# VHH binders against Uracil phosphoribosyltransferase (upp): the designs that were tried, part 5

Target 1, 214 residues: Uracil phosphoribosyltransferase (upp), of Aeropyrum pernix (q9yen3)
Amino acid sequence: MVAAVRVIGGETPLARYVLKVLRDRTTGFPEFRRYVRIAGSILAVYIAGELGWVEEEVETPLGAKAKELAPAGPVYLVGILGASLPMVEGFASMMPEARIALVAARRVEEPGRLKIEVYYSRLPRMFDGPAVVLDPMLATGKTVAEAVRLARDRGASKVVIGSIIASRQGVEYISSLYGDTPIYTLALDPELDENYFIVPGLGDAGDRALGVEP
Key: E = the ipSAE of ESMFold2; O = the ipSAE of OpenDDE; V2 = 0.75 times the mean of E and O plus 0.25 times the DockQ between their complexes.

## First folded at step 1 (VHH)

Design l14 (framework vhh_lunsekimig_d3)
Fold by ESMFold2-Fast, scan of step 1:
Structure l14 (fold): chain B 214 residues (1-214), chain A 123 residues (1-123)
Amino acid sequence: as target 1 above (214 residues)
Amino acid sequence: EVQLVESGGGVVQPGGSLRLSCAASGFTFSSYDLYWYRQAAGIERELIASISSGGSTNYVDSVKGRFTISRDNSENTMYLQMNSLRAEDTGLYYCAAQTGWYEEDYSLPFDYWGQGTLVTVSS
């Protein structure tokens, strides 16, 4: 069974405007990075509904009482290095108390399957709240799946995935392993090319967001 | 041009040892993860050992404790020391170089392969 994916591009024109800027081959890296940050902020608005909230009573400057919401506990953003960095910042700007964890991973072939190796991480000893895994590109889903596994293994109460563009193959892969994990993405694209780039996609998110080619 | 050239294969008795070498040229060797694959007749190519750019090593269970992968970045060469060889170790041994990606799998690693060197373990 496939888990539900929510395509934000169908929900708001602002998401499609962001996608227009990011997809446009003429967009330079400073503007590309700016719009990756904006995409992170939009994702925060939609993913907030998956997180825990409690009612709090506050006193306004007029001395009146009002009931509003506050986070029920710690929230963790798990950024997959590198192009996710401005995306994480954009998300955190909407939820300043969110804690930031980082994962850097690479592919390693193993007998009988492809394995993801985490070669650097900054993770809490235990996730004492929900985790939001952020990566601009959900292509094959294997790197994101490993980050989800790490968060769950360390006690995350809920895991949510946020991306800018997801492929159908990547969504299906995540859903096959973690059917209860929500996926929020600005766009869902149909294909991967022979090098596993998302088509039509936006090209190499790392090169375009960071301005440095490996 | 990127090239990987294997050497050191041959015929050896059960219980014997061989050391394979993979000489690399045309890329920044120290930046790449490196692999040894084995292919027996009629069977698909199998990863048997790996060494990362940072020096981390992995082995398939059947060779763990018997084989040792190593690299010399100053000589652009990777090695596979094979001890306590068994008939099942017979096959073509290929070296490969792949770069890992640090973000979601939006591209395949760059794959460079050698042409293979034959190892035969027989009496």
Scores: ipSAE 0.000, ipTM 0.127, lowest interface PAE 14.8, mean pLDDT 83

Design l15 (framework vhh_lunsekimig_d3)
Fold by ESMFold2-Fast, scan of step 1:
Order: structure tokens, then sequence, then C-alpha cells
Structure l15 (fold): chain B 214 residues (1-214), chain A 119 residues (1-119)
């Protein structure tokens, strides 16, 4: 099955409100970071449908029994270090049992090809559950693709991508490499500029989320 | 796998014209900004022209008004129309996609096509 892109901005007004705050150039970094966290929580609500669940019977305080859902096993959040940190926290607040893995990567200038170097990772074995790769910006798709590759190498049973804004170029790149990997994003924007920023986008997510301004 | 192939280079007299082409295989141009770079012997590659997916163009001053960049997404091809060629335009011409504005990083490069302007 080919990978599907699900654009959450089309499905709930709350996602579009979050995008309004994040896109607005007047939004300061504390409010920006807060809304990156909220975006992570919204993504958890929608990505939950891709994860494994089992029916579990509980007894209510009234002594009656009810059948509800519990996670079928571990879920691994794979955060790409930098701007993803508040997003990972937002996701984990909705699913407190989720395990957190981290990847730090940088782009390396190389004639003929853009190379991604992973210079730090904390990646457990993931044979027993799905991985959710989280990055606020799916721009060229190259860093996210490397994180997907690492999650698969560690044995993840399924990989899902969550972003706040994805470019059409980044979606195409991921789909060309990993056709069965679903992409969930609040917005899908048409273009990248010459500096690999998504247009209209929200500028530099790292600087705006982490409080580092040039 | 993405491959870019440049063509259309050759030897031309000063004041002449050439049209370069860049064809992509293994990927689409539709979502990418596209670039022409020039490399003269012994110097670094210089970004000379760019075109965004929306069709906005930019040129270095030395070629502005003489060169025109264009794209055809349906044919997965980009062009550089070069008019009023000068000896200083001699060099290897490379096409690229998804580069930074500063020309330091490239997604993919072509093999290059040689343009020689001589009498």
Amino acid sequence: as target 1 above (214 residues)
Amino acid sequence: EVQLVESGGGVVQPGGSLRLSCAASGSTFSYYALYWYRQAAGIERELIASITSGGDTNYVDSVKGRFTISRDNSENTMYLQMNSLRAEDTGLYYCARSLTYRGYWSDYWGQGTLVTVSS
C-alpha cells in the first residue's frame, strides 16, 4: 500500500487555529513553543488510529464492568533534536506510556548530493511496537527519511511520520523511499525557497520554538 | 535514484546564442526550486540563475538581461537560454535542484555541459 498524507488542518478548526498562531510573525517564542506543544497533542489524537490497541475490561467505582482500549504494546516517539522537543512532550502528554527516542542530525555539504549526518542518537530496539517520527517541519524530507531508516533498522513494526507543516517536495521524497509510511501533518505547503524553508511556512521552527533568535 | 543530465553546450562565437537543457529522471521537478551554476577553470562554482516552483526567477548581475531560465514540469526539463555570449561566459554549466540560496549545498548535481565562447 502506498503511503497516504493526512492533512489535519482540513479536519479540525483547532489545527488551523494552531497554524494561525505559529505562522504569525508577531508570535513571540514562548507562545510559539507552547503552540508547538499543542500541535504535538493534536497529532497524537489523529496518529492514535495508526497504533495498536487491545480491549481491556475495567471495573468502575460502582462495581460495574466496562470494556475500553489500552495500548497493545510499547509505542516509540522518535524526536529529531531541536524544534521537535516541545512537540514530543505534547504527544507524550496524551500517551504517557510512550517511550522516547532521540536523533540529532545535520546537513553536510557534499558535491552532487545533500548528505545527512546523524551525530547523536538514543535509539532502543523497537521490535515490539510502532515508531512515530516527529519533526515540526518536513521540508526536503531528508532528515526525516534518515530517522525513518533508523527506526526500521531498530526493528519498528510500523513507522508513522508527524509534522506541523510538510512541503509537497518533502512528502514526495518520503513517498518515493517509503511508500507504506503514513504522513500526518497539520498543513501541506506548496514550496521550498532556496534556503530550504517551507513557503508560506512559519520561518525557522528551531529558533522560534527554542528561543534562539539570530 | 535521481539523475540530472545537462545538454546543449558547445563552441560558439562571441555574440552568439546557446540553449542549455537539464532533464531529470527518477524524480519530478514540480515541487523543487531549480538552479544553473557555472564553473570556470580554477574557480568555485557560481550560482548564475534560479527558478522557483512558482516561476519566480533570479539572476546574477553579469547575466541579467542576457540569460533566461525556464522550466517545463510536464517534461521534467529546465532550460537556460543564453544570448549575447561573451568570452567570460566560458565554463562548465551545471544544473541542480533544492540548493540553498548561498549555493553551498546541493540536493543533486548534473554532470555538466561545456560552453566555450571563442573566435
Scores: ipSAE 0.000, ipTM 0.115, lowest interface PAE 18.4, mean pLDDT 82

Design l16 (framework vhh_lunsekimig_d3)
Fold by ESMFold2-Fast, scan of step 1:
Structure l16 (fold): chain B 214 residues (1-214), chain A 121 residues (1-121)
Amino acid sequence: as target 1 above (214 residues)
Amino acid sequence: EVQLVESGGGVVQPGGSLRLSCAASGFTVSSNYLYWYRQAAGIERELIASIYSGGSTNYVDSVKGRFTISRDNSENTMYLQMNSLRAEDTGLYYCAKHYTVRYLSGEFDYWGQGTLVTVSS
């Protein structure tokens, strides 16, 4: 088995600076949310290479020709509701033409297994282009895997996953189901605690990004 | 955390059968890629059978039709049913779980301790 995961924290000091702010327990929710947004923008820079592009000629104000790239077709961001909202906005700020789909899911624990229930979604009837599934925390991988499945079932030509922190268990789970689905993450952390929180992680991304504790 | 424990090895006559078990902990077998390897004397460790998350299986040609890989979700255990055993099937059998992390200089490999299968003459 192959896990196609790219750990951006190893490639740019900016990603590690973002992680420092997000991991720091003293960071308040407005700053936390701002840096989740910045993380989304960084992910867009790296994930862009997985998306389809076509070469186009444009004329500059000087009357000269230049060959540049444009999207080959529609691109969809699939945000996992809650903490992904500022991350989706950060990604979309880099690619304003991207379309936004949403998935809301919850855990339903059964003896011997964890089942994911999607209780709300806003998805295109058919994905007529690539889908980027965004969730700040790739913990068990089960919620993200369900979003990948929905995108693939609706015709997505390519699915890519973006997270801020992924667990080794979550990466392994996704790889076991969708070995050819690239995972881009700022950090890869070694373990989960008994409540499925990533350790060392950043705590509860939803509480910290949205400023509302349910 | 992730552990694999093999059992079921033993001494068997040519043409006989054995069933190996690989008990997994720290992950669910029904959701993961799992592998059986064999290491015979004088031969490097070779992949002989695999089972994928969706239940698809693959076998090296030398064991096709004789070996069957399966799993039991309720027991969180993977099996290798070995039929029509030959002297050349003698070796240590390992179950394994692998994945690589691109752009980290690391590979996550989980191996069992191995179980010995001896096919006399």
Scores: ipSAE 0.000, ipTM 0.123, lowest interface PAE 17.1, mean pLDDT 83

Design l17 (framework vhh_lunsekimig_d3)
Fold by ESMFold2-Fast, scan of step 1:
Structure l17 (fold): chain B 214 residues (1-214), chain A 121 residues (1-121)
Amino acid sequence: as target 1 above (214 residues)
Amino acid sequence: EVQLVESGGGVVQPGGSLRLSCAASGFTFSDYALYWYRQAAGIERELIASITSGGSTNYVDSVKGRFTISRDNSENTMYLQMNSLRAEDTGLYYCAAPYDEWFSGTYEDYWGQGTLVTVSS
């Protein structure tokens, strides 16, 4: 069963158009990266409702007063390096005051186990506001779970996850650890292959977004 | 070497209470989130309660309001206080720690041996 997740592909045709471009095997890396950026902007529109807002009164050029909303405090984007980079930029283009934190992680095989190691991070000592963890692919959920843990342990008032494609397994894993962490994704796909790639998915998001194949 | 040892299981009547304990060793206890899972006959293990290193707690709906997870970092022990027990709570209760990050069915969280809870009518 799928835990609490909001699938944006069911809510706007634009999300499905973005998914078409990203899933298409013929899409080259410049267009792939462009549409990862667009996906980040779409996620910002939907995730904004999870963030804190306060009413502010402003004076218009006509000298009239209007009440509108402003962020209640700092908002942090936590990008999982590498493929998240254009996604973070897309999100930040909608909320230019958002602060950007970064986590780089790798899978490490040790005798008797496979684990996720964070080998680089750029994080605030304390989060003085909500954190939005961004990773295009929520596959097993392990790397995203580690980023959620880091944000929560450092005081994030709320943590929200944004992805382009999530697997049911990854959503279940996150929900088993952090049941109240909202997950926003453009698509929810049913399975992982033997190499932990999401199926039907979009292949290797890092290779396709960055144009560099290691 | 990471070890988790559960205790406190037993037989109780419906409406009764039990406190489970999980004694942990081999890792920096205060730095990790910890979990209680249960397994009833014929169903897969389910996560029922969790507690973060900072003390935040989560529960599945079926135990919310009846069970309370807590931790004592000075004793390296996690607890599950179970109140208003029901026949459906019968099962083997496991504590777990993500010391060697559980990875997608290939590598599991560290588990204890489990402690049996039987709610008999």
Scores: ipSAE 0.000, ipTM 0.160, lowest interface PAE 16.1, mean pLDDT 83

Design l18 (framework vhh_lunsekimig_d3)
Fold by ESMFold2-Fast, scan of step 1:
Structure l18 (fold): chain B 214 residues (1-214), chain A 119 residues (1-119)
Amino acid sequence: as target 1 above (214 residues)
Amino acid sequence: EVQLVESGGGVVQPGGSLRLSCAASGFTFSSYDLYWYRQAAGIERELIASISSGGSTNYVDSVKGRFTISRDNSENTMYLQMNSLRAEDTGLYYCTTDWLYESSGYDYWGQGTLVTVSS
């Protein structure tokens, strides 16, 4: 079920140019990080349509009146650490008043069980407005789904997901759990490999964006 | 040793019903969120239904109202009741549990059970 996802790469050549740089294996980490930031800014342009706005009248320097838009209330960006950091900055550069929340998750392995654990979060006690969950890679959807759950549990009026590349499997996972949650992505890629990397994808976004391979 | 074993698949005519079972062993079943996935030939594996440790259920739109997921923690078994089956429901059905972090994917998969809807 991918009918509800919006694929921005089909709508603007700028998104495809960003994807070209990010997918190219020869792109070094400084340029990769730069283009992750640019991707965040592009996502802000498109996701803005999902956010609440109110008309406000302003006076121009010429003394004339004009009606324009302002945010209806607080907007939260929820970044999935680590590769989302430049993406969050890119988004926030377009909406400087957006508030920033963070979620860090890790694999927890125990005999007979594997789990994703959120081991750090910086979340508001209550989301008094919409939340935009940002992760460059929507592969299985598990970590993004947990961030959506946390935002909803804390009262987010609307949750929207932004990614640079999403897999079909990840989109279907989110849609099956949260059918009313819009997904915006620059690219929708068809496959995951045996290690659940998106194919053709861009490799490991964290390693490439942060320049540190753990 | 973790194992998931799917059963209950078969050949059925359009409009028919099947009940799939996923028998689990080697872990604390009641603590896990559980999922049914489906894979058709040449198509990537898709999530069909989920059930949380607390019993909350979710379905893809194409199966809502037709499929029902349930769990029996005393028997370590999850079920998928499939009604009003369509040709598009044909595929290999897998059960699974929680995933690892998305930069390296891993979870527990069964071998699958084949559902064929044909006349």
Scores: ipSAE 0.000, ipTM 0.136, lowest interface PAE 15.0, mean pLDDT 83

Design l2 (framework vhh_lunsekimig_d3)
Fold by ESMFold2-Fast, scan of step 1:
Structure l2 (fold): chain B 214 residues (1-214), chain A 117 residues (1-117)
Amino acid sequence: as target 1 above (214 residues)
Amino acid sequence: EVQLVESGGGVVQPGGSLRLSCAASGFTFSDYALYWYRQAAGIERELIASITSGGSTNYVDSVKGRFTISRDNSENTMYLQMNSLRAEDTGLYYCAAYDWLSEGDYWGQGTLVTVSS
């Protein structure tokens, strides 16, 4: 099988610097949140190539004409609550006209299976453009897969996934269901622990990014 | 009111074929993305095939090239054609339709497929 995964940490030292700060157990929540935001901005630079663009002619202050690019239409960011919030903001800072959709989900244990329940969402009636699903941690892939399903069901022309750290298991899970959905991540880590945390990872992204431990 | 009813499951030998059907009542399929899920013993329920309202299809790797999902909006029915069946394909097969208004899935009752000799 071919996983459609691009590991940005191999392509720029800046991504590895961001990972250093986020992985470091001594990093406090204000700096952690700041670097989750920076990660979102870096992802925007790389994911932009998956989005639609059109040439537009503009007149410069000197009265000369120049051809440049503008988005071909609406772009949606689909943030998985909670730790994705600074990441979504970082992405949107690079593309200020991106529209923001939100999905909140939880695991519901049933005998014989794990069910993902979406208990809150703010989604457009129809995605009239591409959707970028953002979650800092692609661990098992199940919550992200549910968000991809929701976007595709509502007509998203293309779905792309952005994460800060993805596990090999999560990438394989997404690829088995949505083989044509690109995954962009700063790092690809080899394993999950017994509680489904990514190892080496960065711990609990929600606790560390939001500064509030439930 | 809304109901999905699956049919076509049964016992088949390895290498055999089955065609599953999912018929809807209480709503029309034409506005929905449609899915087939599989639940094997000891394994989490997984999405194996999907078809959008526009006809775009996707398959999990283990069934790609062997299974074909299709829809007939005029009959309000979805199908899963299963060819070259393997013992690992044994399980309960569920059809589902996503209701974008309620933001949830309608599910069928499941139909059992057993691949054995």
Scores: ipSAE 0.000, ipTM 0.146, lowest interface PAE 16.1, mean pLDDT 83

Design l3 (framework vhh_lunsekimig_d3; at its last look DockQ between E and O 0.04; V2 from the best seeds 0.00; counts 0 for: pae E 19.0 > 2, placed apart)
Fold by ESMFold2-Fast, scan of step 1:
Structure l3 (fold): chain B 214 residues (1-214), chain A 117 residues (1-117)
Amino acid sequence: as target 1 above (214 residues)
Amino acid sequence: EVQLVESGGGVVQPGGSLRLSCAASGFTFSSYDLYWYRQAAGIERELIASISSGGSTNYVDSVKGRFTISRDNSENTMYLQMNSLRAEDTGLYYCAKDFYWETSDYWGQGTLVTVSS
């Protein structure tokens, strides 16, 4: 069961250039963060097609009328802390009216379980529009799936996922639960290692984007 | 202790119907995503259907429109309603509370479905 995933690396050379910078082990954290932000902006261009739009008439400074598009209603970005922060900023720079929600989650050790606990969130009481869940790395898909669940439980009309690199395992996991949830990613990588890092991937996105290694 | 117990399997003729049950205990049932897997003779386990804690359902294409997954949180039970059964649906059906079946410690024992005249 593999969800339909849209791999942006196949659609624009700019996405592959961004991936080159992010994958390169010699890229320092300031440039890595910059390119995570750029990836967020690219994702906004492609994900915009999944969002609701309405035609509106505006008057130009010349007194002429033109019909253009505006969002049909509120749009929410749901950032998975921490590496998603520059990605959310990049996305929001393209859609400044987008509202920003945040989810922080951790793995909790239980005998024989991979459980995700949300230990911090900033979410609207109700999503009165679509939600775009953003996480640079869609590895196992567990954290992203939890964010999708929270958005749906709170009334999101549509949920879309954006990542920089997704694993095949993570895409399959999301599709197993939320087959109608579109996934947009710059790259789709084939493997996870024993520590659940995406291979070839780009290493630890949080360490590399934030410059802090706890 | 976590327990998952499948039941409802049996022998049915092509075109028949069967309802599988998965009775769960030892965890907060309503908080977990739940899965049905199928293992046919000589092939690896395949994910057939899922139901999220929020009630969203998903199906592999080969069973879509024929199978319906549901859950009853008050009874701690998940169901798989199987209609228009085909010979290809023959197999041992497992329920699970973990997507990663290769690493899951919470498998049920399975229930055998045989579609044969």
Scores: ipSAE 0.013, ipTM 0.432, lowest interface PAE 7.5, mean pLDDT 86
Fold by OpenDDE, look of step 2:
Structure l3 (fold): chain B 214 residues (1-214), chain A 117 residues (1-117)
Amino acid sequence: as target 1 above (214 residues)
Amino acid sequence: EVQLVESGGGVVQPGGSLRLSCAASGFTFSSYDLYWYRQAAGIERELIASISSGGSTNYVDSVKGRFTISRDNSENTMYLQMNSLRAEDTGLYYCAKDFYWETSDYWGQGTLVTVSS
């Protein structure tokens, strides 16, 4: 099956403005980080619909009762380092009780193959709830797919992907492996270049967010 | 040298079955995800099935429930069992080592599947 993709940029001009700032080559790393954080917050609003909620009654200061929602259980954010840091922060600001897991992965290019190597992870032994995999750029999809696999293998009840920009190829790749994994993205771009950068994309999100070029 | 050789194609009637094979060499077979593509005349190439190095499978909706992808790592061979074949399944079937067909040189020459009454 094909993964469900929600393109948020088509639903709110705020997301398009965030994309405007992030896509602009003149945007410096402080502002870039700020708007990556905002993107994370926006994604939280939409991805919340995928998470489990229970009705909870509260008493207000007036002594009246009100019915609202609380998380059914723990929610995990899986941030793929390093550009996802502000993204994770943005998401967590919307759900402060979310638990944060981290994965660091690098791309290793081999003849005819793009290999993903996870060289650092801070993951729970077992996920006791849903996992939200956050990566600003869903390019080839391989890095995100690896994070999804790790979450699934460790018992995540549901996995949802959040990105700022996803490529058509990346979405197709995720679909080829995990068709039941919803993808939320601010934009869906049509192609990757020969270096697996999303076009038009926003360049290297890590370089731009962290202000450090390897 | 990486080689992928498809076989098993042929002419079959609607409702019939075929089993395609992809013999692979020149790389660590068990470490790679593999894919079946097909291309009908006048139609763009499409991915129809995938199998991960770990054995996870996925299918496009048009073949789901009818096709089964599998692999035998000991034989360096991937298979596609095709049941309940339809006319629209007619095309060249390709085995691919890489997901991104347009940027990869690692796929076979294809095997022709013709579904016709």
Scores: ipSAE 0.013, ipTM 0.318, lowest interface PAE 8.5, mean pLDDT 90
Fold by ESMFold2, look of step 2:
Structure l3 (fold): chain B 214 residues (1-214), chain A 117 residues (1-117)
Amino acid sequence: as target 1 above (214 residues)
Amino acid sequence: EVQLVESGGGVVQPGGSLRLSCAASGFTFSSYDLYWYRQAAGIERELIASISSGGSTNYVDSVKGRFTISRDNSENTMYLQMNSLRAEDTGLYYCAKDFYWETSDYWGQGTLVTVSS
């Protein structure tokens, strides 16, 4: 299967500037969090093309009429809890009527392996519009894939993935399972390290965005 | 269709060597980190070694210094050179393209390694 990936860092220097700030080891947590939010806003601009729109006529204060666009229906953001919180807010600031769903997953450490457990979700009864799954770091793709599955199980016929940095491995994994699911990311990095961190990456997005170390 | 086919297993004496192969198809091999797992009777599959798309390697302590993972992107094949084999190395050996083995749908049949005198 062919990966459907759009790398925003190749399309606008603003994405490269955001990446510079986020990748820099010296960026403190308030500025890191702010730029995760900005990354979410950039993703909204680019992902908008995957969403449904209808023409809508408006009257200006001059009494003139203009044809513009409005969302064709509900838009859902699916935030993967942790570092995605500022990213979701940044996306939502560009589309204020977007509805926010949540997925919480943890890695459970057992001898010789890592396992993903989804222990909480808050999802609409039915996705009657497109779903945008947001995770700042698409590393192995396993958690994102589970969020996609949950949205599809609830009727989402259109799912789009947004990340700040994706790994090649994560993109290939998603493509093998959900070949019709577009992936938008600011950067596509070549590898994961032995702890499954994206390299060169930006470190631990949760620690850097939230200002706490669990 | 993603496929991973293991080969090269067999019966070997303690202290001996084997070279395992993992032939891959159905995905962009050169872009993936790759993994060797083993499974002894009655226990869960365990990670042994990994190799990144860029060639960086990692090993669990029990095989470090004895096993060498490598890849040939032109042949879409990964290898595991196993030296100084011990009885506790006996088991089924699997290759994978996912760290989280539990949810992978891409397991092959595995290749059996038996170390006995």
Scores: ipSAE 0.000, ipTM 0.106, lowest interface PAE 19.0, mean pLDDT 84
ESMFold2 (binder alone), look of step 2: mean pLDDT 79; pTM 0.788

Design l4 (framework vhh_lunsekimig_d3)
Fold by ESMFold2-Fast, scan of step 1:
Structure l4 (fold): chain B 214 residues (1-214), chain A 118 residues (1-118)
Amino acid sequence: as target 1 above (214 residues)
Amino acid sequence: EVQLVESGGGVVQPGGSLRLSCAASGFTVSSNYLYWYRQAAGIERELIASIYSGGSTNYVDSVKGRFTISRDNSENTMYLQMNSLRAEDTGLYYCAREYLDWGTLDYWGQGTLVTVSS
């Protein structure tokens, strides 16, 4: 299977500037968080084309009428806690009526397998609109895949993934499970290291975005 | 490039002991989830022991108390110490690591044969 992946870094210099700031090891956490938020806003501009829209007529302050677009229904942002929080806020700043769902997950060790356990979620029914799953790092794809599964189980007819950096292997993993799910990412990096960090990547997005270490 | 090479198999009498080795190259054993599987004639390959990146270990009930999985980080090698061997332990023993996109096993060794007979 070939994944439907769109690499925004190839489409706007602003995305590459954001990546420069986020990748730079000297960038402190306040600036890192700011640029994660900006990345979320850039993703909203590009992912908007995947969402449903309807024409609506509005009256301007001059009393004249104009036809413009409005969302066809609710849009659900599914944020994977923790580093996704500024990214979700950045996205929502562009679409302030978007609804926010949250998923918190952890790795559970099992013989022969790594399992992802969702230990907290705030997931509404999504039968009336698309879901956008947001995680700054699409590394192995396992946590994102679980969030996609949950959004589909809650009734989302369309799911879109947004990340800041995706690994080739993570994209392939998502494609093997959900070949019809579009992936939007600022960068596509070639490798994971032995600890499953994306290389060249940006290190630990959670530590850098939240300004605290576990 | 990732490789796993098993050694240490052989013929042993019931009640005897063997130590299997799994030499790793292209990755670090201390940073990965690693497994021992065995395959007896006519039986599907089964997981028998695991060691996780943090050092915790697990065993299938039939070998618990008899087998011990360990690693030597300086040698980049994983081991399986097998004690009190039984005829039922006869089979091909494989080491494996998790997929780069963890959660799936895709790197296996060639296997080493263990025969328990009098």
Scores: ipSAE 0.000, ipTM 0.110, lowest interface PAE 17.5, mean pLDDT 82

Design l5 (framework vhh_lunsekimig_d3)
Fold by ESMFold2-Fast, scan of step 1:
Structure l5 (fold): chain B 214 residues (1-214), chain A 118 residues (1-118)
Amino acid sequence: as target 1 above (214 residues)
Amino acid sequence: EVQLVESGGGVVQPGGSLRLSCAASGFTFSDYALYWYRQAAGIERELIASITSGGSTNYVDSVKGRFTISRDNSENTMYLQMNSLRAEDTGLYYCATFDYWGELEDHWGQGTLVTVSS
């Protein structure tokens, strides 16, 4: 693949409706969380084309036979904690047999340096199939890049990224490291502010999706 | 003190060729990925080509097969060879890189104008 960002907002009005609800400052946390979940389901519809499928024959209730598709093997969702939780659930509702892995990371500021530290993960010893890394906000791309690295190092046959909003800078960062990793996002926004929030964005996805401000 | 300076833009007929250059200073050039962006009238800047520190290249579909990005680490210069130019290739061409540390800003050149006219 060439460095591919697929912007779903350009392909279906439903994605733009979801973005309208999520961007609106008046949307409360229960409805915000619901629409993060819906965004995950929409991403599943589009990302399914990147996953492996096999033709299977089934018998209908009428005794007739039909050929349809089934997953070729295990599929893993890799959720970046915390705001990704409803997004992972939305994706998994479309593919209930998907396995769920988790990564939690934080920024560590040192004199003259920013670093990402993974302080918790629940990962398979080996990914015996494709991995879909899910994070509602692809801002700087550093946390997502670390999750992609972990999946690749553990044998993922393919890695795909799903986000609700990606920044230009975050996409460029991922593409510079992993040019063959597709990025699917509902929106691509032009810039980050001084605190690394995507502009115009939707604010703090964690605060808004989880309803708890630390 | 990252600086990027583009050159090589100009006016050409459809089907013609141009070679753009981006001279870089203020960072360890060989360690960074580098990008060419294009901005046409009424359209936001779009990424058209990239090259990693290891030399791997990526292109947007509209220029694939026609444009070639390359780098010369000994001269701290990136190039874009543009062949089979079309009217829709008209625009300002910017080179760019970004700092992984801090991620506060993109580093851009001033742009060089390419005009393809019949």
Scores: ipSAE 0.000, ipTM 0.145, lowest interface PAE 15.2, mean pLDDT 83

